VH-VL binders against q9umr5. Designs and how they scored, part 68

Target 1, 268 residues: q9umr5
Amino acid sequence: SYKPVIVVHGLFDSSYSFRHLLEYINETHPGTVVTVLDLFDGRESLRPLWEQVQGFREAVVPIMAKAPQGVHLICYSQGGLVCRALLSVMDDHNVDSFISLSSPQMGQYGDTDYLKWLFPTSMRSNLYRICYSPWGQEFSICNYWHDPHHDDLYLNASSFLALINGERDHPNATVWRKNFLRVGHLVLIGGPDDGVITPWQSSFFGFYDANETVLEMEEQLVYLRDSFGLKTLLARGAIVRCPMAGISHTAWHSNRTLYETCIEPWLS
Short names: E, the ipSAE of ESMFold2; O, the ipSAE of OpenDDE; V2, 0.75 times the mean of E and O plus 0.25 times the DockQ between their complexes.

## First folded at step 3 (VH-VL)

Design e9 (framework fv_nofazinlimab; at its last look DockQ between E and O 0.04; V2 from the best seeds 0.00; counts 0 for: pae E 12.3 > 2, placed apart)
Fold by ESMFold2, look of step 3:
Structure e9 (fold): chain C 268 residues (1-268), chain A 123 residues (1-123), chain B 112 residues (1-112)
Amino acid sequence: as target 1 above (268 residues)
Amino acid sequence: QVQLVQSGAEVKKPGSSVKVSCKASGGTFSSYAISWVRQAPGQGLEYLGYIIPIFGTANYNEKFKGRVTITADKSTSTAYMELSSLRSEDTAVYYCARESYGDYRSYEAFDIWGQGTMVTVSS
Amino acid sequence: DVVMTQSPLSLPVTLGQPASISCRSSQSLVYSDGNTYLNWFQQRPGQSPRRLIYKVSNRDSGVPDRFSGSGSGTDFTLKISRVEAEDVGVYYCMQGTHWPYTFGQGTKLEIK
């Protein structure tokens, strides 16, 4: 009787990473159909996020069609941005709980091992020269790179994050907001010991101002303008914030306490 | 340790093209920006554009877009600048320079320069 | 494009005396990160340019301490506290805040 669960992985990831999460769901919600989407694995997770959104959209359509009572999304890291874009572009989605598991929802401004592998001499202070170029935007990491010190470049060059946030004018803004607002709950999960998402408050739609002071979700312009529906969702009581300390980035989907506290209650 | 060595002087006729090479030694090539700057005789410096070789695409000063092509060959650690439809006012020394991306507080532009390549356009 | 204007364009100076070169930009060079990407280059006769100062006031490695940079916003200065014979050359300011990067027209320093 439980709604099906769709799982979307993150950067340099694959469906295998979620084996423990699958076990937890089976134990607490027996009979739940869980699909971990096996698309854009490993290096393929670097493909442009709009390409990933299209592929994941094609994969979720039949699952949603077979579950008219609704589905849940559990979306990890970069996958949470894919899922938020899905909720905006699909006028026919039936998502009840969108569970965002340590996702850089307001963007990323941090040096990571993945960035060091891709750009071994680059640092967060100069990565904007790569990411805010047409060829940089062909990499998923750059699609949500959000340099608080180069906001003009971000607003003009971002092909993904600035659009789904409604920070740049586009013809679909009203429709995307309407579609996003059809979600039942937005469950935001993350924590200070993640070590990758920078600032970690990006998982809760918080982000740096120009002085690298974190402004909370309610202080963000996208919230104040309600550009894609955050203010409306909060007023509706549909936003759940579930921070948890002591969890590193690769451990969110394999921590039982996190599952029981932040995920399990939303898998109706 | 890092050195940029450019190809030799060129004499070209108006309407033709020139391709100048810039070979890097020491340090990492593919992740640095390699920039091109020119200096007409007795004149100042003018920025043409850059390439980051790992991605293979270049960014150009709009003034030169359509006439300049900047490329890189990672296997030989060599960047190239090609200028087409040459005119007499393109007579200049052409420099390549490296942009060293430092940490957040210490960005370094053009810390290493090539020796320059004189391109003379005359009939 | 941001216009960088240097003054003077020609600077004859007596050995051992101070020298000062001004650079003014048509727009603020303060970037959103709070940094000001204003650089100074020296080109000795017959040589490639050499960076002296980056981010307004930071001396590059191996640059003598008689060179200093200062300024903010749109108004910048390179100073040489005591000019030596090896300082002969052309000095350029350059901004790296706005694409495309642009240079000042140069200041030729000569010993009189």
Scores: ipSAE 0.006, ipTM 0.417, lowest interface PAE 12.3, mean pLDDT 87
Fold by OpenDDE, look of step 3:
Structure e9 (fold): chain C 268 residues (1-268), chain A 123 residues (1-123), chain B 112 residues (1-112)
Amino acid sequence: as target 1 above (268 residues)
Amino acid sequence: QVQLVQSGAEVKKPGSSVKVSCKASGGTFSSYAISWVRQAPGQGLEYLGYIIPIFGTANYNEKFKGRVTITADKSTSTAYMELSSLRSEDTAVYYCARESYGDYRSYEAFDIWGQGTMVTVSS
Amino acid sequence: DVVMTQSPLSLPVTLGQPASISCRSSQSLVYSDGNTYLNWFQQRPGQSPRRLIYKVSNRDSGVPDRFSGSGSGTDFTLKISRVEAEDVGVYYCMQGTHWPYTFGQGTKLEIK
């Protein structure tokens, strides 16, 4: 039998968004138990990410306990960060494949049409003034806002991304790294036509430098220092990169070709 | 000179709801948080919650157990505080305040308060 | 919730003399960014509160230099070097580090 699949949604999503994905999984892997977690849906997805991590943890623990052979995670957009944090804080998770589906794994610094809907009266260049404050950090978007022009503010004020990345020292860094490294495979999915994740390479742990030049994962300090295990995972062949062009952000979970190419191989 | 102008005094019956408005004059809501604080007669200050208007969602003091709703209309630069299931102990002056945060090193602007709105709850 | 405790609650002062108000928090107010979000507010009779000090020791615009804030961690102080008639009112400390944000009980400053 196939391992159970747990799906974690993104910002402003619900289980309904994943109806096609469920169809694909059922067709290609009949009998698979798929659970889409309906937690923090809609506007509730703006809650602090650590609060979300705790909620999702409570939901996945029973599922994992009933699946001694292991489970797969498919985590979409913001959900990918939630899942990475989840795997960092859980010392007994049994995740085989962690599929990060167009997630801003290295953070967000964009001002796309999607973000303009959320921030109609603000530019991305000024969002640091809100996000890097106790007020702003009460919202999920700010928890992974990564302003390359204000790196010092990011490192000191980010209450989520900087911590799970091990970019700011904290007492749990070693343990979180150990926990995260329990994952069998890290499958990174994203693409240049996403239109939301900015830069799109963030889905592959690439990101802007101070001049807004995009650097690859291997050039990032978190990789070089192996702060949460990326270098170790790569070395043992546990990282899979699956870039795909021609897919918009809201279509990653509803594209059959993407599913067959990037998701299906890791659900066995 | 930025000012916050609140709506007028309200007299309400127990169990009813009240909605107080707070309009920013001479400025915008950009990069600001709008807070709501109340003060019962002769008592201290109590924090109700705040909103970052551009996010469109608020953070509430759980003490009020879902009775308070804070909203903002960016097109009119107006914030609202609605309190439902009113009780006599909800009688107070309700204040809105704008707080501007800069980077972690400094504030961009000092705190600005509205003139207050007296809400009286009586049978 | 973080409890803010002020002392004294009543402060009679002679004109021209100094005044000092203490504020203690039930836990450290140091935020992850290294700042301490402790504020002091003044409320004159019949008026809205006015922020005097932010982040422990920074004066807001228009606040006279006779007002000063100090402290760290859980213990904070507001000082007035020379009390004037216009200083009559209630003073509040407030923490903005931990949600939900909370105020002290207030200290009523009066002229003897």
Scores: ipSAE 0.032, ipTM 0.641, lowest interface PAE 4.2, mean pLDDT 91
ESMFold2 (binder alone), look of step 3: mean pLDDT 89; pTM 0.911

Design g1 (framework fv_modakafusp; at its last look DockQ between E and O 0.01; V2 from the best seeds 0.00; counts 0 for: pae O 14.4 > 2, placed apart)
Fold by OpenDDE, look of step 3:
Structure g1 (fold): chain C 268 residues (1-268), chain A 122 residues (1-122), chain B 107 residues (1-107)
Amino acid sequence: as target 1 above (268 residues)
Amino acid sequence: EVQLVQSGAEVKKPGATVKISCKVSGYTFTDYAMNWVQQAPGKGLEWMGWVDPRSGETIYAEKFQGRVTITADTSTDTAYMELSSLRSEDTAVYYCATGLSEYRYGYTPDYWGQGTTVTVSS
Amino acid sequence: DIQMTQSPSSLSASVGDRVTITCKASQDISNYLNWYQQKPGKAPKLLIYKASNLETGVPSRFSGSGSGTDFTFTISSLQPEDIATYYCQQYYNLPLTFGGGTKVEIK
């Protein structure tokens, strides 16, 4: 039998958004129990990510308990960060494949339509004024806002991303790293035509330097310092990178080719 | 009907503190940030800052940073603006207002209080 | 901070005249610009949002245009009740900033 699949949605999503993914999984892996967690849907997805992590944790614990052989996680967009944090705080998770589907794993710094809509008063260059305030950190998006020009503010004010990345010292860093390393495979999916994740390489733990030059995962301090286990995972062949062009952000979960190429291989 | 009703006129001495209230009715108080705007006599409008009624957190204009405190009481649907160390230059009409931006969820309606006159004189 | 410069600071026109007010931003603010009308002793009233959208209940004689740095507010046919000071206001970046205002009077 196939391992259960748990799906975590992104910003403003709901379980309905994954209807195609469910169809694909059912077709290729009949009998798979797929659970799309219907938590923090819609506007509720704007709530602080740690709150979301707690909610999702409560939901996945019983699922994992019923699946002693392990489970797979498919986590889309913002959900990918939620899942990474989830795996960091859970010392007893049994996740085989963690599939990060177009997630801003290294944060977000871009002028996208959804950002403009939510924060039209503060564009990319000035969003730090809001996001790195206690006010801003009440919004999920700000929890992974990563301004390369205000690294000090990011490191000190980011209540989520900086912590799960181990970029800011905290007492749980070692344990979180250990927990995260329990994952069997980390499957990173994203692409240049995403249009939302900025830079798109963030889905692969690439990100801007101070000059807004995109550096790869292996050039990131979090990797070099192995602050949360990326270097270790890579070394043991546990990281899979699956870039794909021609896919917009809202289509990652609804593309058959993408599914067959990047997702399906890791559901067995 | 939406109403933003501000407290009455204030006369203060230099160095004093003034606290103005803005009571909201007709919409969900926590849905929108509440801005405060200063307008000196015969002058233009100046944004002072806002409060998120949901969290109580604030952002202030640099000009007023350190002297202004904006708060929100969700139990009474009332926003407050406190300005300390008053100067003659603080003589102005002060407005509470929404709609100055589309922050959070995009659309923000345009609601204004009637204004509160603060006079600072020795 | 983004500076908003309005022109003219004041104007006088006849009833029925076309009135045009300009607002220039110190940087590109896309279309994140509001136009307000303020009558003496009253709070400002939003007339135009996002540069060109007419606020609900506002007469059609009012309009706005522009994007980037240059914006225009127009009253197609000035009416006596339009005597007021008009302000542009950007909400592209914090802090929110207003133009200096344009006082419109009737001859």
Scores: ipSAE 0.000, ipTM 0.473, lowest interface PAE 14.4, mean pLDDT 92
Fold by ESMFold2, look of step 3:
Structure g1 (fold): chain C 268 residues (1-268), chain A 122 residues (1-122), chain B 107 residues (1-107)
Amino acid sequence: as target 1 above (268 residues)
Amino acid sequence: EVQLVQSGAEVKKPGATVKISCKVSGYTFTDYAMNWVQQAPGKGLEWMGWVDPRSGETIYAEKFQGRVTITADTSTDTAYMELSSLRSEDTAVYYCATGLSEYRYGYTPDYWGQGTTVTVSS
Amino acid sequence: DIQMTQSPSSLSASVGDRVTITCKASQDISNYLNWYQQKPGKAPKLLIYKASNLETGVPSRFSGSGSGTDFTFTISSLQPEDIATYYCQQYYNLPLTFGGGTKVEIK
């Protein structure tokens, strides 16, 4: 039979957002137990990512305990960062496939038009003033804001992304790396027409240098130093890249071709 | 100087097994994946799989899954490729190859062995 | 698996001619593409990595371009020593896959 699948949503999501994904799984892998975690729904998805990680950790423990042969994670957008942190902090996770659906894994440096009710006049070049403050770090979006022009502020102020990337020294770095490396596969999904994740290559651990030139995963210091296990995973052949054009940010979990090409093969 | 030196040519009957060695020198064996590549006479290159010598983990191409075993002996800095249940279609030159850029970690082989010819008689 | 479709399968050209070989990937592979040269009886030799970067010691008449799914390898002025078979190879995802090869001859 198929391993259980746990779905972790992104910003302002609900279980209804994943109705098509659930249908696809049911049609191609009948009998699969699929759990969409309905924690931190709606505006609660703006809570600090460490709070979300703690809550999701509590929710996945009983699911994993019932499936000693392993589970799969499908994690969308912001949810992909929650899942990656989860894999680092859990010393007993049994995740086989971690499927990252258009998640800003190396951070975000894009416009915030969909958040103008919270940041009404801020442009991306100015969000560092808000995000790299103690108040700003209480919002999930600021936990992965990554301004390539203010790397010193990012490294000092980030309470989440710089830590899970191993860009700032901390006592748990070696344990987090060990835990993360227990994953079977890391499936990276995203594409150039996403329209929200900026640069879209963040979904593949790429990101801007100081000149806003995108450097690929293998050019990142976090890869070269293997700070949280990317180089080791690549050497194992455990990283799968599945880019697809023509998909907007809200459509990743409702596109049949994307599912069949990038997700279905990993739901063993 | 980086060298990958393979064992000599083999002639085998169908159904037999062949094991080819690839001894390395001039770099740290455990730091890079070792690839194996098949090239049938007059044909193109086909990746068979690789081993990470540090962990012993392997990846095999589906075409060879179940028949190929790739191993690494870190005490002798030698990789091995064993192919079982040989068929006449397995007549080919077999290469070991590695990519030594820390950036590319075995994904772009730029150092190749001299090749080992395996002939499977009908 | 990512399929690499290389064309043409063979070509003949005169010394001094511009030679162009194409390679198409079955999915977006960004710039994760290598070009190899293989002379008869010899192991392949890496010429181009990351689609467009010349390997150390490779003559400047060789070049590569492209990104995404469509890639081009060019010899700007064919020389007699360039008689070989040329292969593209993607390294975006495993398994590593090669194009079918292009045999280049002097007419």
Scores: ipSAE 0.242, ipTM 0.725, lowest interface PAE 5.4, mean pLDDT 90
ESMFold2 (binder alone), look of step 3: mean pLDDT 92; pTM 0.938

Design g2 (framework fv_modakafusp; at its last look DockQ between E and O 0.01; V2 from the best seeds 0.00; counts 0 for: pae E 19.4 > 2, placed apart)
Fold by OpenDDE, look of step 3:
Structure g2 (fold): chain C 268 residues (1-268), chain A 122 residues (1-122), chain B 107 residues (1-107)
Amino acid sequence: as target 1 above (268 residues)
Amino acid sequence: EVQLVQSGAEVKKPGATVKISCKVSGYTFTDYAMNWVQQAPGKGLEWMGWVDPEDGETIYAEKFQGRVTITADTSTDTAYMELSSLRSEDTAVYYCATGLSEYRFGYTPDYWGQGTTVTVSS
Amino acid sequence: DIQMTQSPSSLSASVGDRVTITCKASQDISNYLNWYQQKPGKAPKLLIYKASNLETGVPSRFSGSGSGTDFTFTISSLQPEDIATYYCQQYYNLPLTFGGGTKVEIK
């Protein structure tokens, strides 16, 4: 039988968004138990990411317990960060494939529709004033806001991304690294036509330097220092990068070609 | 850098027992099962079994069941393969290898030892 | 046990030729199939994992396809350094089993 699949949705999302994905999985892997977690839906997805991590943890633990052979995670957009954190804090997870579906794994820095909705009067260049404030960090989007021009504020004020990345020292860094490294495969999916994840390379742990030049994963300090295990995962062939063009952000979970190319191979 | 270093060549008489070691470095020994693979001269590869260094669990191929013992010493990061009641047919190169399957959580590129030649002759 | 039938057992081709090796499983193994390259006196080297994924550092001229029971390994343009024996290997179920191998030589 196929390993269970757990799906975690993104910002302002719900389980309904994954109806096509469920159809694809059922068609290609019949009998697969797929659970789309209906937690923190809609506006509730703005809750602090650590709160979300805790909620999702409570939901996945029983599923994992019933699946001794392991489970697969499909985590979409913001959900990808939730899942990464989840895998970092869980010392007993049994995730085979962690599929990060167009997630801002290295953070977000850009004016998008999502950002404008939340901060209609804020510009990308000024959002750091909000996001790196105490009240700003109460919003999920600010938890992974990564302003390349204010690295000091990011490192000191980011209560989520900087921690799970091991960019800021904390007492759990070593353990989190160890836990995350339990993953079988890290499948990174994204593409240049996403339109939301900015830069789109963030889905592959690429990100801006101080000059807003996009650097690859291998050029990132988190990789070079192996702060949360990326270097180790890459070395052991556990990272799969699946870029795809022509897919908008809201279509990653509803594209058959994408599914067949980037998701399906890792659900067996 | 990951390295799997096996012990040296062995020459044995029929009926004897051989024990080959495989010392690992460059990765956490307990993270992956260690496989042993047999390759007779001019022949293909044959999986013998594996050990999970984390708990010592072993699984053997039926062909070698009863004659093979695979163990792991986590204190020295060394896996062992012991083959008893040696026959001429056991003359082969034996490899330790990890990453041959996805039964453990995680895929890795395959890491192989350099091989150990065992010659069984009267 | 899952039997892996590999074909051909040997082949000789010219540099630049397209080389195709097939592997057939006795049962559906999904995409749990690896392809190895083994040069004389050396340990096998993984080239393709999970039927179609190119291992890190492996030249793009190598590829794999297939699912279920029928699999294909391809060298798009054979190079002198590709002289080796190639093996398929299933890891869908225990025991792990290998194909019989295909010896590839250059004319």
Scores: ipSAE 0.000, ipTM 0.474, lowest interface PAE 14.1, mean pLDDT 91
Fold by ESMFold2, look of step 3:
Structure g2 (fold): chain C 268 residues (1-268), chain A 122 residues (1-122), chain B 107 residues (1-107)
Amino acid sequence: as target 1 above (268 residues)
Amino acid sequence: EVQLVQSGAEVKKPGATVKISCKVSGYTFTDYAMNWVQQAPGKGLEWMGWVDPEDGETIYAEKFQGRVTITADTSTDTAYMELSSLRSEDTAVYYCATGLSEYRFGYTPDYWGQGTTVTVSS
Amino acid sequence: DIQMTQSPSSLSASVGDRVTITCKASQDISNYLNWYQQKPGKAPKLLIYKASNLETGVPSRFSGSGSGTDFTFTISSLQPEDIATYYCQQYYNLPLTFGGGTKVEIK
């Protein structure tokens, strides 16, 4: 039989968004228990990411306890950051496949309709003034805002991303790395036509340098220092990269070819 | 600026069909379901159904099933509601709206068309 | 179908009065409830989402509370521009359903 699958949604999202993904799993892996977590949906997805991590943690504990052979995570967009934090803070998680579906794993430096709704007169070049303030860090989108032109502010002010990336010293860094490394596989999914994740390579742990040149995962300090385990995972052959062109941000969980190519093989 | 612009008022005879358009601009049409709501004169609001513009999937309220067809044309970012076998009780204002529920991004922004008056008289 | 019973159907109050409107769902809908204001000749306008959250740009005199089956909408100090019909609407399950509306008038 198949391991249970836990689905974690993104910003302004809800469990209904995954109806096509649920159909694909049911067709290819009948009998699989799939739970789409219906927490922090809609406008609640703007709550601080650490608050969301705590709530999702409480929801996954009983599911993992009932499946000692392991579970899989499919985590979309902002939800991929929640899931990566879960893997770090849970001392005894039993996640086999962590499937990161177009998630801004190295952060976001791009305008979105959601940012315009929240901060209607701001552009990406001046959002650091809002996001790197205590008030701004009360919003989830600012928790992973990563302005490559204000890296000193990012490192000092980020209450979430700089911590889970090990970019700022904190007393739990060694334990979080150990916990994260218990994952069986890290499956990274994204593509150049996403239109929301900026740079789209953030889904593969790539990001801008100060000149807005995209450096790949292996060129990032967090990888080179192995601050939370990426280098170790890659050396184990545990990182799977599955880029796909032609898919917009809202279509990743409703594309059958993407599912069959990038997701299905990891749902044993 | 987001806009939902509906086609103009219609006068129809009983038994006819009406088709109302709702042209969308200012957001990605395929991101949210498009709802249709009926409001009879002096009466409350009644949900008729919705379409998912991404794949054309529809759900209709039981009261209207069999008489209503809701469609989306992603090439023109336009939703349509067609109501057949019109009766005098179908005299109403009809709205298109993106809100009313959370969808794909969780929260659906609350945008409404201006309303289209349909009068059914013999 | 989830029936939404809204009361009263109409009310008349003086400027400055506290106004309360109730909405009862025929089953537990958690907090998946919206409140709308509709002025004559206009489309409805969302005031409160998810039972208690104030939509951006809505005056702070409007508020909502409740969960499960019983919900309350409050105008803390009625103003002349608040003359409208107010509707609750559930989005817990399909079909989406509205309350019957409450017409608010100034005495």
Scores: ipSAE 0.000, ipTM 0.395, lowest interface PAE 19.4, mean pLDDT 88
ESMFold2 (binder alone), look of step 3: mean pLDDT 92; pTM 0.943

